VH-VL binders against f9vpa4r286to426. Designs and how they scored, part 28

Target 1, 141 residues: f9vpa4r286to426
Amino acid sequence: VIEEIKNAERVIVIGAGTSYHAGLYFSIELNRLGINSLPVIASEYYNVRSKKGDLVFAISQSGETIDVLQGIRMMRNSGAKIISLTNVIESAIARESDYKIYMRAGPEIGVAATKTFTTQLASILFILSVLKKENLKKMEK
Key: E = the ipSAE of ESMFold2; O = the ipSAE of OpenDDE; V2 = 0.75 times the mean of E and O plus 0.25 times the DockQ between their complexes.

## First folded at step 8 (VH-VL; framework fv_zimberelimab)

Design w2 (at its last fold request DockQ between E and O 0.13; V2 from the best seeds 0.00; counts 0 for: pae E 4.6 > 2, placed apart)
Fold by ESMFold2, fold request of step 15:
Formats: C-alpha cells, sequence, structure tokens
Structure w2 (fold): chain C 141 residues (1-141), chain A 123 residues (1-123), chain B 110 residues (1-110)
C-alpha cells in the first residue's frame, strides 16, 4: 500500500462524516509530504474527475457507506485504483477495492470520541509514520 | 413516524421453509443510510441475531444459522424478508425485524424494532 | 449458553439504585465501545436504553447510566420506579462482525 501511495499521481481521499474529517487530516499531511492529495466529501463524489494514475483512499468503518461505495465505483470505472480502510472484511467497499486495510479494535477512549474515529486516525497515523520514515531514509542517502 | 411490521405464517411444519416479511412504513427501505436486521427470541430465552442486509446488497449472517438463512429486500414493496430453510422445533421463536444506521458513522445497534411475530414449528 | 454473562435476576426497592453487569471477552465487550443495553417489558419489543457504553437515546431518562471496565459493562438504574420492572439485555458487536446478546436480567421492583 505504501508504494501505491508514493507512486500515485494524486491520492483522492473519500469519506463521510467523521471519516471525511479523518481523511481531510490524511490529505493535508500527504500534501505536506509532497504527495498530491484531494479530500472529498462522499456525497460530492460527482464533482471529482478521476483518471488512470489516481489512487482513491476510501474510508468507511462499516464498509457500507453508500456514497463512498458509489464514489469508488465511479472513480474505478475511470481508471483509478482503490484502497479501502474499513473494519469489516467482505464488506461492499472492501470487496470492490484493489487493496484493503482492516482496522483493529483498540483501547477504550470514552464518550467524547467513538472507537471508529480513533481507529481510523490510528491507521492513518501509522501510514503517515511509514511514509515519513521512508522520507528520512531518502535524506540520509 | 417510522414503523416496522413483521408478517408471515404463525405455524410451520418441520423441514419446511419459513418466510417472514417486514413492511417498512413512515420511511424508505431504499434510503441507503440504514441497514435491516432480523432477530429472534425463543420462548423463555434471550435474543439471537439472525442476519442483516445493507442497501449495497451486502448480507451478514449469524454463523450458527448461515447455512439455512437468506435475507432479501423488495424495494417496490418497501419490504425486506427472511427465509429460514429446514426448520425444526428449536426454530420456534418470536421473530423481530429491526433497523440500524450506517452512513456517516457506524452504529452496530438497533434503534427501531417491530413488535414481533410468533412462529411455532410443529407437526 | 449466552455469549455475554448477566445475572439472571436483580431486585431493589423504589428509590434505590441497582446495577446489572454484563461480562464478555476481549473480542466483544473488552474489544470495543459497541456495547448496548435494551429494556424489554412483557409482551413488548426491546427498546434501546444505552448505546456505545454510556450514551442515552433521546427520551431515555437520565436515571439510566452505563459504564465499562475491562470485559465487564454495567447498567445502573437510579431512583428505581415501578415501571423499571422489565428484562434487560446487553449487546455487543464483535470483532468478527457479529452481534451477541447477554442472557437477560429480570429486574423486580419490590
Amino acid sequence: as target 1 above (141 residues)
Amino acid sequence: QLQLQESGPGLVKPSETLTLTCTVSGGSISSGSYYWVWIRQPPGKGLEWIGSIYYSGSKYYNPSLKSRVTVSVDTSKNQFSLKLNSVAATDTALYYCARGYSYDSYRPWFDYWGQGTLVTVSS
Amino acid sequence: QSALTQPASVSGSPGQSITISCTGTSSDVGGSNYVSWYQQHPGKAPELMIYEVSNRPSGVSDRFSGSKSGNTASLTISGLQAEDEADYYCSSYTSSSTYVFGGGTKLTVL
């Protein structure tokens, strides 16, 4: 998955609600690392033109968020590759993605935040940490 | 106001197929934000999840029942259904349909329930 | 045998507080905040009282509260009233994408 993110012409990050907010953070950090990224509110997927070379990073805890599913279907038909971040194996979004990342349950975080948002953020931070580590190795050489 | 109503036979013979229908009123089964659920309660016992169906067509089943169960949706009638094959006396229960939410947050709990329909399996 | 363990019954006098426990494993109650509580009066469908461990749906009295520690969730009912007499079920969504329920607890108000 890291190689796909690094080599994509653009990383389109799509999600609804709290998943959109996690995706927005991811997209901002990707741009900071020099990786072109566009955050997309799932209900606005029709406003995005995708093409071959684009990578779509789809965030849905259930894997069944309808606007995310419709968005990845449209963008895949236009030539984009799909990575899904979900907590449900064999969900529609996972089944229709080219690459799959499954979240794991973590420690309780209380009533102010849901387990789903924290797990999404933890997965995103891990991906970012690997990307940052790769960048540090490049500088050392 | 949203209401869910189960319907189907009250009595089914062993080895036959049980078919139940849940009619949704005051809302649309095609909304895409919700998923639809079957749950049963054997007499004097607790609740058992049977299966769920999402707008995408994705279906999830209780592993103990998976070999015998099918859920489906009929959007033209605003209904979803349960088929349970090869029923036995142990399938006697009060059967509920229910709704869950899965759009901008994942909510694996059921916020609306039907009143239930009793199905007895006996010769 | 139920996947989640609840006491078969509890009782209390009007005005008292009682707590119902729900014990599972690290794969369900201990593994996520997807823990819910349902109230079921005789002849009625279950009604959601608590979701995500401690949240109340609109219309549910603040006398009902929930908590979790490790693999055990708890429902606390303060200021017991006669209408609280019912069966109570805990529920959890598992890491295997399944739903499990406790065996139920009959609450008797004396």
Scores: ipSAE 0.254, ipTM 0.728, lowest interface PAE 4.6, mean pLDDT 85
Fold by OpenDDE, fold request of step 15:
Structure w2 (fold): chain C 141 residues (1-141), chain A 123 residues (1-123), chain B 110 residues (1-110)
Amino acid sequence: as target 1 above (141 residues)
Amino acid sequence: QLQLQESGPGLVKPSETLTLTCTVSGGSISSGSYYWVWIRQPPGKGLEWIGSIYYSGSKYYNPSLKSRVTVSVDTSKNQFSLKLNSVAATDTALYYCARGYSYDSYRPWFDYWGQGTLVTVSS
Amino acid sequence: QSALTQPASVSGSPGQSITISCTGTSSDVGGSNYVSWYQQHPGKAPELMIYEVSNRPSGVSDRFSGSKSGNTASLTISGLQAEDEADYYCSSYTSSSTYVFGGGTKLTVL
């Protein structure tokens, strides 16, 4: 996962609603690390032109978000690799991803996605921490 | 208390453009937790989704109406609007604006509705 | 796209339980748990009664319950009351990222 992120020409972070906002944060942080990243709201996935070399990072609690699923399918068809961050194991989005990351947040029972958002951020922060460490190693060489 | 109110002309001539505005009060439309929709109901008939819009401007349209529909949002006025071009008699309906939830997805239910405004298409 | 299929009308006596069906396809009702139900009284806007197949918004009576099996969702109203007389609409998200409604069911309380 980390190597894919590091080697990607561009990291497209896609999500809907709260997940989109988590993706915004992730995208911003990636760019701060010098990793070219584009946040995409799932409802407008069709406005993005992906290509080989792109990496799609899909965020969806349910893993069943239709727009996200359609987005990753389109982008995959263009040659992009897919990493997903989902809460539901073996969800549609997860199953169609090259790499699967699970939040392990337990079922979301409320309409508000606070728990989901926090777990998404936790996962994202962990990934970022690893990326930062890798960058530091490169600087030392 | 969140309230939605539709406004616009109640009568539109065929081939003209129907324009409606939904004014939201008691809450901001500039929230990532919600999206806003237009739904219509011809007299004595069922409900039809027209379009959805997020505060950022991201929008979805009913494919059957896409070519004629434009939904927009004005965060400064806490309003969102509907334009329907080239109207015909079949566009006569009660038009509702409503709020939907947008958490991990655009949830397909609407908890707050306007009272609806009747738009009649007649020459 | 085609509307979800609901019976045109159902009726029941006060205190009885009735069920309204909503039949779709694997692309909508059967494709997700995003099924909702609305109650609409004459001259009023629809009111959300059930979301995600079986969840009730706050303020909605527990007499209203929802379920789903296959491509058919069901709304059950127990302990029928006069005020339950209304039109009821089901709704679902579709695989095409659209919203579809049922044709509506008129509930008469005898």
Scores: ipSAE 0.059, ipTM 0.707, lowest interface PAE 2.4, mean pLDDT 91
ESMFold2, look of step 8: ipSAE 0.212; ipTM 0.702
ESMFold2 (binder alone), look of step 8: mean pLDDT 89; pTM 0.911
OpenDDE, look of step 8: ipSAE 0.026; ipTM 0.630
ESMFold2, fold request of step 15: ipSAE 0.203, 0.146; ipTM 0.704, 0.679
ESMFold2 (binder alone), fold request of step 15: mean pLDDT 89, 90, 90; pTM 0.917, 0.924, 0.926
OpenDDE, fold request of step 15: ipSAE 0.035, 0.026; ipTM 0.649, 0.633

Design w3 (at its last look DockQ between E and O 0.05; V2 from the best seeds 0.00; counts 0 for: pae O 12.4 > 2, placed apart)
Fold by ESMFold2, look of step 8:
Structure w3 (fold): chain C 141 residues (1-141), chain A 123 residues (1-123), chain B 110 residues (1-110)
Amino acid sequence: as target 1 above (141 residues)
Amino acid sequence: QLQLQESGPGLVKPSETLTLTCTVSGGSISSGSYYWVWIRQPPGKGLEWIGSIYYSGSTYYNPSLKSRVTVSVDTSKNQFSLKLNSVAATDTALYYCARGYSYDYYRPWFDYWGQGTLVTVSS
Amino acid sequence: QSALTQPASVSGSPGQSITISCTGTSSDVGGSNYVSWYQQHPGKAPELMIYEVSNRPSGVSDRFSGSKSGNTASLTISGLQAEDEADYYCSSYTSSSTYVFGGGTKLTVL
């Protein structure tokens, strides 16, 4: 996954509701790292033109968000590769992605109502920390 | 060093339920980075995946066995278990437990295996 | 899904290179980056030799290499040694949590 993000011509981050806001944060931080990124509200997926070389990062706790599913289907048919971040392994979104990242929250993390966003953010922060570490290695050289 | 050890009965009668446990030592089964797997090998035959269980309790099973299989975890004993219902002679096999890694992305291969335990189904 | 096809046996002399094939479909080998190879000596548990088509775990000799072309994955063993005599299984991950193994190939070192 990290190599796919580093090598993508553009990272399209798609999500609905809470997942969109987590994705927006991810896109902003990717751009700060020099990685081209476009945050997309899932219900507006039809406004996005993807192509070979694009990477789609799909965020859905349930893995069944229909707008996200329809968006990744369209973008995959246009040549993009799909990474999903879900918490349901045999979900439709996870099943139809090229790479699957599954969210898991321990019992000590948050109230159930906030668990989805906290888990998504923790996953995103971890990905960003690995990408930042690689940039720091380049600065040291 | 991490070790996996299968245990259970060597002989089970047809139509009964086979129960096996895998004891994990040198590591923690409660780590969210790993998933735990049952695989079997009939005598002189190839390998067959039975099912997997994640830290979260989510389970995934080979479709050909799904109606008869339950995989579970007991974190207090650092063990995970296989239950196979309604066994027949075709369930005679060497049963392995194994580990896979899934922390930051799914790694669908098994890096640690137990030594296996032979289960024979006969009356 | 579908069983992966391997030759039942292959043979080679010490020092030679041999290749074991693993053929599937576009839904398993062709469409998957998760092809793995396992070595199993008689009476022993399988051991991971190659993951993600071509990567070696730490401690596995660089004489073992993997590749994929179309719907066929290949395991190549160069500089064949007597200790390489074993059964070899390919595996692919074709859907979430679903694993398919090849039927196995017996490698005989002459």
Scores: ipSAE 0.008, ipTM 0.492, lowest interface PAE 11.1, mean pLDDT 81
Fold by OpenDDE, look of step 8:
Structure w3 (fold): chain C 141 residues (1-141), chain A 123 residues (1-123), chain B 110 residues (1-110)
Amino acid sequence: as target 1 above (141 residues)
Amino acid sequence: QLQLQESGPGLVKPSETLTLTCTVSGGSISSGSYYWVWIRQPPGKGLEWIGSIYYSGSTYYNPSLKSRVTVSVDTSKNQFSLKLNSVAATDTALYYCARGYSYDYYRPWFDYWGQGTLVTVSS
Amino acid sequence: QSALTQPASVSGSPGQSITISCTGTSSDVGGSNYVSWYQQHPGKAPELMIYEVSNRPSGVSDRFSGSKSGNTASLTISGLQAEDEADYYCSSYTSSSTYVFGGGTKLTVL
């Protein structure tokens, strides 16, 4: 996952609702690291045309968000690699991803996905911490 | 001003490999804002997208031609090339190189075109 | 992939307005706003006239306009001039992440 992010020409972070906001944060932080990133609201996936070399980071609690799924399918067809962050094992989005990251937040029942949002952020922060660490190593060389 | 120019043999025998080069002048091929495309037009017929390439070397091919097509880029020469294997008479066409716009994502229109080079497949 | 459907030919007199249609499916023309139009004079390379359905590149005459309804995109040329006589091609991005062109329309100025 980390290597894919590092080697990507662009990281497209796609999500809906609360997951989009998590993705927005992730995208901002990636750009701060010098990693080209584009946040995409899932409902507007059709406004983004990906290409080979792109990495799609899809965030969906249910893993069944239709706009996200359609988005990653389109982007995958363009040759993009797909990393998903979901809370449901073997969800549609997960199954169609090259790399699968599962949150272990338990079931989310409420419309306000506070629990899953925090776990999404935790996962993102972990990834970012690893990326930062590697960047520091490069600077030391 | 940006100019694209196709070059290569105008005659290729069946089953051989067609090789064309597009030389870009008046601008750098090594720009993240653009991608580079090959398009062909059989005589008296319409246009067909062949393949695209980013300056990094990332390629995207027409599925109907994917198995026979290779597009490459040489940033040092400000060129990109097309190779089409196992050519047949149906590959006879005017071949264009063009520039596509790709600022933040792939934008499927081409604003600059070469003059085109005719390639005839004949024994 | 099949080409987008365009009329083989259209004609008009100088000063008139003509429209060229480009019909596809929900997987291409109807599926996105990434429809473009190109003008091609004999012996010349295509020139981009319209992008994203209705946007006109700098340098292109305002006589050229584009629209889309459903699975059909349209190029309208107002105030037809002799120099407008050419072949016109539409194109669209597809749901399969490919580019498809129309069959082309020959415009004759009478």
Scores: ipSAE 0.000, ipTM 0.592, lowest interface PAE 12.4, mean pLDDT 91
ESMFold2 (binder alone), look of step 8: mean pLDDT 89; pTM 0.910

Design w4 (at its last look DockQ between E and O 0.05; V2 from the best seeds 0.00; counts 0 for: pae E 17.4 > 2, placed apart)
Fold by OpenDDE, look of step 8:
Structure w4 (fold): chain C 141 residues (1-141), chain A 123 residues (1-123), chain B 110 residues (1-110)
Amino acid sequence: as target 1 above (141 residues)
Amino acid sequence: QLQLQESGPGLVKPSETLTLTCTVSGGSISSGSYYWVWIRQPPGKGLEWIGSIYYSGSKYYNPSLKSRVTVSVDTSKNQFSLKLNSVAATDTALYYCARGYSYGEYRPWFDYWGQGTLVTVSS
Amino acid sequence: QSALTQPASVSGSPGQSITISCTGTSSDVGGSNYVSWYQQHPGKAPELMIYEVSNRPSGVSDRFSGSKSGNTASLTISGLQAEDEADYYCSSYTSDSTYVFGGGTKLTVL
């Protein structure tokens, strides 16, 4: 996952609702690290032109969000790699991803996904911390 | 594994333009984690940084060479190039292309190097 | 740009420890922790040995270590071996966003 992010030409972060907002934060932080990133609201996936070399980071609590699923399918067909962050194991989005990350937040009951949103942020922050750590302390020859 | 290879003419006449190309293989030049560098070494002498370029086209030049240097990148070919105008005998050197570490800035260490190509400036 | 100051040559016997100094100014070596060291064997490209004063890239022997005090960075090679015979260059980031190299040090293993 980390290597894919590091070597991607562009990281497209796609999500809906609160997941989109988590993705927006992730995208901002990636850009701050010098990693080209584009946040995409899932309902507008068709406006994004992806290609080989792109990495799609899909965020969906249920892993069944239709627009996210349609988006990653379209982008995958263009040659993009797919990383998903979901709360449901073996969800549709997870099954169609090259890399699967699970939040393990437990069931989300509220319409306002507060629990899963915080776990999404935690997961994102962890990924960011690893990226930073590798950047600062690890050089491969 | 990542490999860098310099290519270009080994002989250039004074006042002409030196053009070199670095071909990157085993990895994408379009990674945001890295930037790409030209460094030269006159025979029997030390190293001199020439310029750095990011895949987006962002670049920095050595102030002593800035007026004569142009670095470019071609992501479609996975290459980046160096142009040095108005060359003189003092530009005779082994020219290296290398990879630098990025992550938000041009960090000043280069972990992968080409084998270098000798360019001689002579009439 | 003026090169960082290195001794022209150093020598040591196998098994010994040697140190190569790299002296700059507050605008380069003393101004940041962006000091690197490179090893160059004859006819070969430089190889990164140390970055950020004291960090070793993967694959580099732990016999190589780096430190810095004030405007002087140091490369120490312990347990000197015949294959360590090479030229060594230090490098530093400068306050004007450039990169400067040292003049190089020739290490001879006796």
Scores: ipSAE 0.007, ipTM 0.580, lowest interface PAE 11.6, mean pLDDT 91
Fold by ESMFold2, look of step 8:
Structure w4 (fold): chain C 141 residues (1-141), chain A 123 residues (1-123), chain B 110 residues (1-110)
Amino acid sequence: as target 1 above (141 residues)
Amino acid sequence: QLQLQESGPGLVKPSETLTLTCTVSGGSISSGSYYWVWIRQPPGKGLEWIGSIYYSGSKYYNPSLKSRVTVSVDTSKNQFSLKLNSVAATDTALYYCARGYSYGEYRPWFDYWGQGTLVTVSS
Amino acid sequence: QSALTQPASVSGSPGQSITISCTGTSSDVGGSNYVSWYQQHPGKAPELMIYEVSNRPSGVSDRFSGSKSGNTASLTISGLQAEDEADYYCSSYTSDSTYVFGGGTKLTVL
């Protein structure tokens, strides 16, 4: 996953509701690290112009968010690779992704998003910490 | 429906500062998918990109104008602004605000434009 | 004078096809797929007609098409209509993270 992010020409981060806000944070931090990134509100997916070399990072707790699913389908058709961050193994979004990150085991039960947002953010912070450590190693002389 | 409207003075004296404001309605400037843009067009001439701003305050300027230009955002008023210092007659132009699709250093095209406001620099 | 070169004017008769060129360098048109075309009617703001070289936004007629070869992008308008009479600007995102426009082309429908 980390190598895919580092090698992508652009990282498109797509999510709905609170997942969009987690994705916005991720995208901002990627840009700060010198990794080109575009955050996308899932319902605006039709405004996204993707191409081969793009990496799509799709955030959906259930893995069934229709706007996210439609967005990754469109961008995959344009040649992008898909990484999903979900909480549900074998969800539609996970099945249609090239790479899968699972936040916790089993299907998501319930509607309260605050707990799930925290696990999304924790996953994002972990990914960022690995990327930051790679930058530190690159700077060591 | 999203609308952008420029406002500001139509006449500015040489050496003064031009200040323009763009009011966004029918949408939020705090959206992470968009950036906000100033473009100008001198009478009878072509288009020139002035600068762009992301809602977080990140700013990008045309290098030829960078020393004189400042863009800013007021998310509470759903507005963004342009300041151009030390204006001269060559700054006379129709000034547009616009919305771009990209975030960060990618700003590939502008899909919504204001109707423009004419600013004349003369004594 | 612009970094991107367009012909000052082109003309065509109703029903014909015309092509407007936009020539840059390897640092803009040649090195980027972020070439766009804008139509501007007199007294109006520009309107996006083509993005990413060849894509049309929703609501733009399929009579408008775009292409790129080397450092030159092209806008083709088929089946010319009177309302196509306007100024047309190309634009590109540069390797220096800036935008550049062409000088504009006035299309006259005879």
Scores: ipSAE 0.000, ipTM 0.477, lowest interface PAE 17.4, mean pLDDT 81
ESMFold2 (binder alone), look of step 8: mean pLDDT 89; pTM 0.912

Design w5 (at its last look DockQ between E and O 0.02; V2 from the best seeds 0.00; counts 0 for: pae E 12.2 > 2, placed apart)
Fold by OpenDDE, look of step 8:
Structure w5 (fold): chain C 141 residues (1-141), chain A 123 residues (1-123), chain B 110 residues (1-110)
Amino acid sequence: as target 1 above (141 residues)
Amino acid sequence: QLQLQESGPGLVKPSETLTLTCTVSGGSISSGSYYWVWIRQPPGKGLEWIGSIYYSGSTYYNPSLKSRVTVSVDTSKNQFSLKLNSVAATDTALYYCARGYSYGEYRPWFDYWGQGTLVTVSS
Amino acid sequence: QSALTQPASVSGSPGQSITISCTGTSSDVGGSNYVSWYQQHPGKAPELMIYEVSNRPSGVSDRFSGSKSGNTASLTISGLQAEDEADYYCSSYRSSTTYVFGGGTKLTVL
């Protein structure tokens, strides 16, 4: 996952609703690290022109968000690699991803995805910390 | 694993243009995490930075060579190139291509190097 | 563009510790923590040994360490081994716009 992010030409972060907002934060932080990133609202996936070299980071609590699924399918067909962050193991989105990250937040009951949102942020922050540690603090040879 | 390989003519006549290409394998040149550099070493001498390039085409050059140097990148071929105009005997050197870390700025260390290619300037 | 100042040569016996200095100005070595060290064996490309004054890349022996004081950076090699015989170069930003290397130091293991 980390190597894919490091070597990507562009990281497309796609999500819907609360997950999109988590993606916004992730995208901003990636750009701050000098990693080209584009946040995408899932419902507008068709406006993004992806290509080989792109990395798609899909965020979906249920892993079944239709627009996210359709988005990653389209982008994958263009040659992009897919990393997913979901709360449900073996969800549709997870099964169609090259790399799978699970939040392990437990079931989300509320319409407002508070628990899963905080878990998404935690996961994102962890990824960012690893990126910083490996790339800024320690060089691989 | 990442590999860099220099290629080009080993002999150039004075006043002509030196052209070298670095082919990158095992990794994408289009990564925003890295930038790419040319460095040379005259025989028995030290290292000299020539220029840097980002995958977007953004470049920086050694002021002493700036007027004669052009670095370019071809993302489709996963290559970047060096052109040095009006060469003289003093440009005889082993030329290296290497990778640098970006992460928001052009950080001045290079972790992967090519094996280098010797270019001799002679009539 | 003047190079950073390194001693032309240093020597030591196996098992000893040696230090190579790299002296610049407030515009380069003293101006940032972006000091790196490279090892170069005959006929080989330089290898990054230290970055950001004191950090070692993966795979580099912990016998190599770096430090800096003022306008002088130092590379220390402890437990000197025959394989350490090589040329060593320091490097730094200069005025945050260019890169400069030291003149190089030949390390001989006696």
Scores: ipSAE 0.008, ipTM 0.590, lowest interface PAE 10.7, mean pLDDT 91
Fold by ESMFold2, look of step 8:
Structure w5 (fold): chain C 141 residues (1-141), chain A 123 residues (1-123), chain B 110 residues (1-110)
Amino acid sequence: as target 1 above (141 residues)
Amino acid sequence: QLQLQESGPGLVKPSETLTLTCTVSGGSISSGSYYWVWIRQPPGKGLEWIGSIYYSGSTYYNPSLKSRVTVSVDTSKNQFSLKLNSVAATDTALYYCARGYSYGEYRPWFDYWGQGTLVTVSS
Amino acid sequence: QSALTQPASVSGSPGQSITISCTGTSSDVGGSNYVSWYQQHPGKAPELMIYEVSNRPSGVSDRFSGSKSGNTASLTISGLQAEDEADYYCSSYRSSTTYVFGGGTKLTVL
């Protein structure tokens, strides 16, 4: 998972609603680490031209978000690899991804995706912490 | 006013395939907030989850039944269905359809249930 | 068999409070926010009474409450009434694709 992110020519982060906001944060932090990244609102996936060497990081709690699913299909057909962050094993998005990360989020009741956002952010922060640790090791050498 | 209604045969012979249909009224199965679920209850026994389906066609099954079960959805008829292959006497049960409630994509409990339909497996 | 253990029966008199236990593993109960409770009257479908350990759906009496301590979830019914006589099932979401029910508890109102 970390090696795929480090080796990608560009990390395209796609999500809808609160997942887009988590993805935006991830993309901003990746760029701060020197990893080329583009955040994408899932409904606007048509505006993105992907190619071989791109890694698509798809965020969908249900794994069934239709705009995300259509976006990863288009980008996979253009040669990109897909990594998914979902909470539903064998969902459409997870099934169509090359790499799968599963969240352990609680249900959302009466609050707009607060638990979902927290769990997505926790997964993202873990990935970022590993990437930051790797950069620190390189500086020490 | 959401209502779920099971339909299908009350008697099935051993080794045949049991087919049940759940018709949803007063609501749409195309809503992205819900899973549609089959649960059964053998006479005098507890509840057993069979499987779930999202309106996109994605399915999730009880591992103990996975080899014999298929759940499907027909959004144009507002229905979802259960097929259980190679039935035996141990498959005799009251079969319920249900809606899995979620807000924001999680569906860990069942907030609406059908009346149940009794299926007897007898030769 | 279910991984969630409930007593087979519980009884109480009208006006009293009773508690039904549901014991499982740390993954099913102790570390889970997805414990639910269902009431089933004879000849009827189950009805959701409690979700997420302690929350009541709209229309469920505040005489019903849920809690959790360690690996045991509890349903408490206060001010017991004759219509509370039913079977009660706990449930947990064991994984993203697996639902588990307890064996059920018959509540008798004396």
Scores: ipSAE 0.000, ipTM 0.546, lowest interface PAE 12.2, mean pLDDT 81
ESMFold2 (binder alone), look of step 8: mean pLDDT 88; pTM 0.906

